# Designs tried in a protein design chat: VH-VL binders against Putative hydroxypyruvate isomerase (Gip). Part 18

Target 1, 264 residues: Putative hydroxypyruvate isomerase (Gip), of Drosophila melanogaster (Fruit fly) (p36951)
Amino acid sequence: MALKFAANLNFLFTERATSIAERIRLAHQNGFRAVEIPYPEGETSDVVSAVKETGVVVSLVNLAFDKSDDQLRFGSTSVPGSEKLFRSQLDATIDFARQVNCGKIHLTAGLFKGGQESDYTKTYTANLKIAADSLRASKMIGVIEPINKYAVPGYYMNSYSKAAGILADVAADNIQLLADLYHLQHLHGNVSKTLEEYKALIGHFQIAQVPHRHEPDVSGELDYGFVFKALQEFGYDGWIGCEYKPKTTTVEGLGWVSKLGYTL

## First folded at step 17 (VH-VL)

Design V6 (from M5 with heavy chain T101N T105S S109D)
Fold by ESMFold2, last read:
Structure V6 (fold): chain C 264 residues (1-264), chain A 126 residues (1-126), chain B 107 residues (1-107)
Amino acid sequence: as target 1 above (264 residues)
Amino acid sequence: EVQLVQSGAEVKKPGSSVKVSCKASGYTFSDYAISWVRQAPGQGLEWMGWIIPYFGNADYAQKFQGRVTITADESTTTAYMELSGLTSDDTAVYYCAREANEYWSGYYDTHDFDYWGQGTTVTVSS
Amino acid sequence: EIVLTQSPDFQSVTPKEKVTITCRASQSIGSRLHWYQQKPDQPPKLLIKWASQSFSGVPSRFSGSGSGTDFTLTINGLEAEDAGTYYCHQSYSLPYTFGPGTKVDIK
């Protein structure tokens, strides 16, 4: 029941490479067997080639997003009026995920920029129901992530209780919770009890140390020696996303893996 | 308002060094890379290197490796480019430019040069 | 190192006509190709990012297209103030590189 770690390529290897394809090659060269990536609009063929060349597992793909709109650059799923865009983005992301054999898509919520929150919740719930059907047809899972306000101000999905309520309303077994332990500690705390409480909903994990979002073994609020044992007892057999800011460089900071008793 | 303000023009003798400053304002300095680009008279643009102030590490084009040092001072929000062993071929306008990518946002961005300094003319004559 | 080439080197164009500038990369760079305009004694100015996205405040007559190795900047309806030199730039891998430039003059 050894834990498996994936490099989140929005965060790792960013000090040495600008494109996802190059970051995939760097992750492979440095021992990672898996990665998490954004939808690489305009670069899909290059990323498919890098995945084929390296053989890395793509454990998670973020939903395609609109680089040209401030409200939509963190996702469209909750944003009223963007329903046609969301479906187009979902279709494109599913198509890309098939090409890289990824079974898990992060359905990024988007920003609340005014109007009625109830309209956002209505849109979010409706779009998640649609996503559930499309993802099931492709044998994929969607995940939603509560994100703290200091990381992404205005992000619609910003609490675990809101996420649980929405998942109950969506009522689809292939739409699950992404538990990023960095955000979880900021938003909720009580990590061992929280893991037990939300066990049935959680389908993906990401890690970083609190409060500065560095490697798991730096000084901080979470004892990752204890937390990793709790994850093993949780019975999670998927990939754990390493979504942290390297304190120095990505490679220089990888010592925590062996120090805490694991391998990449 | 994002702004990059560079130090003034310099005249240098061959064999000496020059250090150009680029003071940034209007954004979180540590979260965006700064590139240095030069342009000799009548010539095109030439990328020299970059720094990500958060990391403090720099990377350089091979042509300048060993001659250029790029640094950043977060307390003054200022990036520096120092070029040593000057020759007349180093006569150029030197620009700093901010890269369009906010590190740590979770956003996968373009790394185009969205804001440029006004340029610093360096003349090397003997 | 990724080499960018541009064509033509120089173009003299009657106002209101169409200008087409091409940039070719020595390997695939996805959509990580950007276009800048530079007027005499001024710093470069971003026009088009990510192959086809117009930067804020850029007139609609400027557009970009392409992916992979072949890219095009189009000025549809050239204005007198558009005279200058146009550069492509790749941000796919370090070292970053620029094309050699295309000078556009008004007839």
Scores: ipSAE 0.615, ipTM 0.834, lowest interface PAE 2.2, mean pLDDT 92
Fold by ESMFold2, fold request of step 20:
Formats: C-alpha cells, structure tokens, sequence
Structure V6 (fold): chain C 264 residues (1-264), chain A 126 residues (1-126), chain B 107 residues (1-107)
C-alpha cells in the first residue's frame, strides 16, 4: 500500500499563515490530501468551512487545552484535579472532530509540575478509560504519544514502557499509541525492533529527521527510505503526520516525497 | 524578562534611508517573529512587515514593498528595519514588537503583540 | 486585506462611568482580535488578547467580548489613568491590520 502523508499544521505552513483555516488552504494548494490540527478554539466555524471547501481529510485533532495555565497548555489528561476540565475538553474536541469527520484524537497528557507521579498515573489511567467510552460512542479512537524532554520539558508521557503499561491497565482497544519517530529515536532508538515490539498498540505515526527535526531526507540518524518501506511491510494504511521544522520553507522542503518514491 | 530596546531618534533628508535596530533579550530570539509598526504624528498604527529569525526571510505590507528591508542577526539577537527613499510622509515613530507565538513548540498561539520596543522617532525634513 | 473599523472615534467620559468601544472586521477573524492601550508618547500596551483574555497585570475593569466580525472592549468604571487611545488589531491573516483608534478622555 502506498504511504499517505498529512501536513501537521502546528509545524508546516506556519511561515505563511497564522490561522489553521489558512494553513489548511495552503496545504491543499500544495498537494496535501490530509492535515493534522490542534483543537481550534475560537475558530471552529472557520476551520469547518476550510475543510469543506478543500475536501482535505483531518487525520488527527489534538485535545482542547487551557491556554491560561502553563501546566495545562499541553493537555489535562494526566493532571490531578483537572478531571472536570478534561471531560469538558474531551466533549468539545469530540464535537469538533465529528464536524470535520476526524476519527482520531490525541489525548495530550499535560505537564508534571510537582506532586506525586503516582497520582498523575492514576488520573491518566482513569481519564483514558472515560475517554475510551466517549470516543467509542462516536466511533473514534484516542492516541497517546511519548514525547522527549528536549521537545516538551516536563511532559508526563515520556516513555514507551510507561505508555504500554498504562494501555494494558486501560484495556481498551480504541486507545492506542502514537509513534512519532522523532521522539521514538530520542527516547528508545532501535527503530525497527521497537516498531515490531509495539506494532499491536500503534494506531498513528508522525515523522521528522533526527536530531534537528527537519525533513525526512536531510542528513541525520534515520534512513527514511528504509523506514518507509518498513511501514509498508508492517501494513500501516493510515495517514503519516509530517511534523517537522522546515529547513527553509514548507514548500521548498517537499522534494523528499518524490525523491523517496512517494506522492502527496 | 522580555525586552526590546530600539536605537535612538534620527533626522533624515528626503531621498535618504534610515535603519532602525531592535535589540531583543529575555527569550529565544530565533523562535519568535518580530513585527515593525509605525505611527505618523496624530495617526494610527500601521503594520510594515515581519521577520521570523529562524527562517531569515521577511514579509512586508504591500505599501512598503520595494522600500523596506527587515533583517535579523542571530549573533546579536537584533532585528533591523531599513526604509529607503524617505519623504516627509515617512516622519513617524517606528516600533518593533514581538509576536506571541513560539515557533516549533508544537503550541498553537494567538500572534498578538505582547512586548513592544520603546519606539524610534524618525523625522524627515528638508 | 482585512479592514478593522472602530466606534466611536472619540469619547469623553465621567470617572466611574462605563466605556464601550466597538471594533468591526470586514470578514470573520474568529477570536483573533486584540486590544491595545496607548498613552501619549508611549508604545501601545496589550490589554486583551484573543477577544476576551486579559493580559497579565491588566486591571479587572477591562474586559473584551465578541467573535467573528463584531468585538467590544469595555471599561467598567473608568479611572483617570485610563485616558488614552485604544486600538484593535487582528492576527488572523497577513498583512496584520489595526483599527483606526478610539480616543478616550476624562470629562
């Protein structure tokens, strides 16, 4: 199966547009059939219109967040005492995701800012069980992503073994792992064996080159020619999020797609 | 503490150029856009253009296209705005402002102007 | 290019009274509307971002509301120090634009 690439709009087209709706239009104009977006608080109508106008697939939406609290700006799912907020954010995000026909929500974990880690784990597990039921009712899946400390200092979900243990405790088939290969290389390495080990849990992929988080074809630690073929052989047929820092501009950096033998 | 400190006032003759500096401190310079905004006496605010230092390229409002050049120097964390072909209509206070968005954080933000330089008065007279 | 208009151009207000300033955009800009206060010979200062979120250190008498095309800044209980010019600003698309300003004086 040919691989399918989505533009992550927190990273791509950011040099040309400030709003998600404009970035959707730019992604479409430049050949992308799919995008990944944050919950666009205060802009949902504009984004729904842009999606309808362009016909792009929304492959992933990040959970709504609280801009007013530094601990919660990267999610609430693990944060003790934010359980009511989490349920409100989940409901808002599901309602938006339905309007753009998106079946995947990234349940962003939030930051560890003090207290007992075990309380965060208890909160996280409980909230993921609640999310599993709500998402199933809307025919959606949730994903959780291990993120390295160089990208988001203090992020609660920072280990593949922690993620696997929590997913086992949640025991829901619609809560799955997001494997961002940039973070995976920083956190674990051994990419082929790690993908094989976690294959049954993985429901989404994102890519960037290591260590500088640029396009897949720049010089770096990962051979994406090899890695993309491995993804095809593993039978992944979903969208792959392009979550990288353009080395120059987004459009100038898209040459890797054809160079590695793929199309948008 | 975020601070933007601009170069001093200038008096220029018509037809000349002016280059205003904006020294940034208290944050990662390359990760935030800097906008330039001017205000003629008794008039409102006018956006001139911006630069994202990470990319090193700038965009300009159409009115200033061809006359303005905005640059950034990473080593000194300083942005510059140069305006050429000055006329008396260019007499104004020129501000730099930081945009509230940290690029590459993965965070989707507002792009308001949260911090401003003190302003640089440019007077064009013959 | 998105045009912002403001009303009124000028308002002279008795202390402790309510001030209302309106900003209208030529197209929908979601919530990407921000309010600045400018005193004579000073740079603008951010008051309200994202239509309704107060910036750090801004007195509680300042509030913002609206979305889409119609936005309002409210000063509930004007104080003498609030005299100045108020500007709206959109960050929805480039080029960024400002409203023409509303001057508020103490009566």
Amino acid sequence: as target 1 above (264 residues)
Amino acid sequence: EVQLVQSGAEVKKPGSSVKVSCKASGYTFSDYAISWVRQAPGQGLEWMGWIIPYFGNADYAQKFQGRVTITADESTTTAYMELSGLTSDDTAVYYCAREANEYWSGYYDTHDFDYWGQGTTVTVSS
Amino acid sequence: EIVLTQSPDFQSVTPKEKVTITCRASQSIGSRLHWYQQKPDQPPKLLIKWASQSFSGVPSRFSGSGSGTDFTLTINGLEAEDAGTYYCHQSYSLPYTFGPGTKVDIK
Scores: ipSAE 0.645, ipTM 0.842, lowest interface PAE 2.0, mean pLDDT 92
Fold by OpenDDE, fold request of step 20:
Structure V6 (fold): chain C 264 residues (1-264), chain A 126 residues (1-126), chain B 107 residues (1-107)
Amino acid sequence: as target 1 above (264 residues)
Amino acid sequence: EVQLVQSGAEVKKPGSSVKVSCKASGYTFSDYAISWVRQAPGQGLEWMGWIIPYFGNADYAQKFQGRVTITADESTTTAYMELSGLTSDDTAVYYCAREANEYWSGYYDTHDFDYWGQGTTVTVSS
Amino acid sequence: EIVLTQSPDFQSVTPKEKVTITCRASQSIGSRLHWYQQKPDQPPKLLIKWASQSFSGVPSRFSGSGSGTDFTLTINGLEAEDAGTYYCHQSYSLPYTFGPGTKVDIK
């Protein structure tokens, strides 16, 4: 089966455009058929217009976030005391996702800033259960992502085993695991076996080279020729998020697609 | 501490060119965009263009297209703005400013100008 | 380009009074609006970023609000040192643009 790639617009096409709408147009212009985007606070109408204009699929949208709080900037889902905020953010994100026909939301966990980790776990689990119900009603799924400490120091969701435990407790089939291979390699290594171990939980993939988070064809720890074949064998038919830092420019770096024998 | 230090005042003849430098320190130069903003005497602020040293890209306001060149030297952590075909209308204080960008953080880049150079006065007169 | 307007152009106020400056964008810019203070013979200084976030070192009497097209800078209890010109700035799209400025004088 053919792999499908989506441009993560927090990472790609940032050189020439500041708005998400314009980045969508750039992504489309360069051959992408899908994009991953943050919640476009105050810019939802422009993004909707850009999506309609280009016909690009929105494959993933991040949960709305609080720009005024350093801890909550990375998500509220796990932060004790932020349950009301989370619900508001979830509703807003679902409303937007519906407008662009996006069926997948990244439920960002937030930062651990002290206290008992068990309280964060409790909050995260409870909020994910709430999310599961809301998302199901909208025919959407939520994903949680283990993120390594080099990328986001203090990020609460920083372990695949932790994620698995939480997902088990949530016990909802529409809350799944986002496997970013960049983070997976940093957190676990042993990529093939790890993917096999958590296969039943994974609902989304993202890619970047390790350790510098560049394009797949850049020299690094991961052989993406092998990895992409593994993903094909895995049977993943969703969009793969290109969440990498261009080594040079976004456009020049896109040569990796054809180089590795794929198409956008 | 983040600091931007610009080159000294310039007096130029009409038709000539001026090149202003902006030495940056106290942060990773490549990862933050630098904008150039000018201000004519008694007037408001006017954005001229920007560069992201990491990418080496420069974009300019349409008003200055073909007449302005913005560059960055990562080895010296210095940004430059060169303006050609000077006229009296180009008499102004020219500022460099760092844009507060969290590139590749997974969140929005704000692109506010959080740190400014002290300004460079450019006077164009016959 | 996105055009920013400000109101008022000028105001003279007594110390400790509340000052309100508005900035309007010709189109929606989300929260990508920033406020600067400039005093004579000095570069602008960042006060508020992203519509409502105070920059480091900025006194608590300064605050920003708004989204979309309408934004407000508020000074709760003007101090003598707050005399200067205030500019709004949008970073939603290139080219970046500034408001014309609001001059605040102290009575």
Scores: ipSAE 0.859, ipTM 0.924, lowest interface PAE 0.5, mean pLDDT 96

Design V6 (from M5 with heavy chain T101N T105S S109D)
Fold by OpenDDE, last read:
Structure V6 (fold): chain C 264 residues (1-264), chain A 126 residues (1-126), chain B 107 residues (1-107)
Amino acid sequence: as target 1 above (264 residues)
Amino acid sequence: EVQLVQSGAEVKKPGSSVKVSCKASGYTFSDYAISWVRQAPGQGLEWMGWIIPYFGNADYAQKFQGRVTITADESTTTAYMELSGLTSDDTAVYYCAREANEYWSGYYDTHDFDYWGQGTTVTVSS
Amino acid sequence: EIVLTQSPDFQSVTPKEKVTITCRASQSIGSRLHWYQQKPDQPPKLLIKWASQSFSGVPSRFSGSGSGTDFTLTINGLEAEDAGTYYCHQSYSLPYTFGPGTKVDIK
């Protein structure tokens, strides 16, 4: 089966455009058929228009978050006391996702800023259960992502074992694991066996080279020729998020696709 | 403490070029875009172009394309704006400004100009 | 390019009075609108970012609102030190553009 790649617009085309709508257009112009985007606070209508204009698929949207709060900047889902905010953010994100026909939402966990981790776990689990119900009604999937400390220090969801435990407790088939290979390598290594171990939980993939988070053809710890074949054997038929920092420019870096024998 | 310190005032003849420097400090230079904005006497603000040092590429307002060059030297954490073919209409105060951005935030990189240089007066006269 | 307009161009205000400055964009820019204050012989200073967020150190009397095409800067109780020119700025798309400015004088 052919792999499909989506442009993560938090990372790609940032040197050419500031608005998400414009980045969508740039992605489309450069051959992408799908994009991953943050929740476009204040610009939802413009993004909807851009999606309609280009016809690109929105493969993933991040949960809305509060930019003005340092702890909540990376999500509210696990943060004790932010349950009401989470609900409002979830509703807003689902509403937007419906408008762009996006079926996956990244339920960002937020930062651990002290207290008892068990409280965060409790909050996260409870909120994910709520999310599961809401997302199910819209035929959507929620994903949680283990993120390494080098990328986001203090991020609550910082291990695959933790994620697996949470997902087990949530016990909803539409809440799944986002496996970002960049984070996976930093967190655990042993990529092939780890993917096998958590295969049943994985609902989304993202890629970047390690350790510098550049394109997959850049020299690094991961052999993406091998990894992509593994993903094909894995049977993943979803969009793979290209969440990497272009080494030079986004456009110049896109040569990796053909170089490795794939197409957008 | 974030600081942008620009080079001193310039007096130039028509047809000549001017290169203004902007020394940045107090933050990771490569990760923040630098914009150049000018202001003619008694006039408003005009954006000229920007550069993201990390990428090394610059974009320019159409008005200045072909005549302006913005560069960044990561080793010295200094941004430069060179304007050629100067005329009296180029007499202005030129500012460099840092744009607020974070890779993880992506869309929420608002690119507001949170810190400004002190300005460089460029006078073009015969 | 996106054109920003401001209203009014100029106003003279008695201290402690409320000042309202509007900025309109030629097209939707979401919330990517910022406000700056500039005093004579000084660079602009950021007041409000992302339409409604106060920059660090900015007095609470300054506030911003709006989205899409219409934005407002409000000074709730003008102080003498607030005399200057205020500019809106859009960072929605390149080229970045500024409003023409609103000059505020103190009576």
Scores: ipSAE 0.869, ipTM 0.926, lowest interface PAE 0.5, mean pLDDT 96

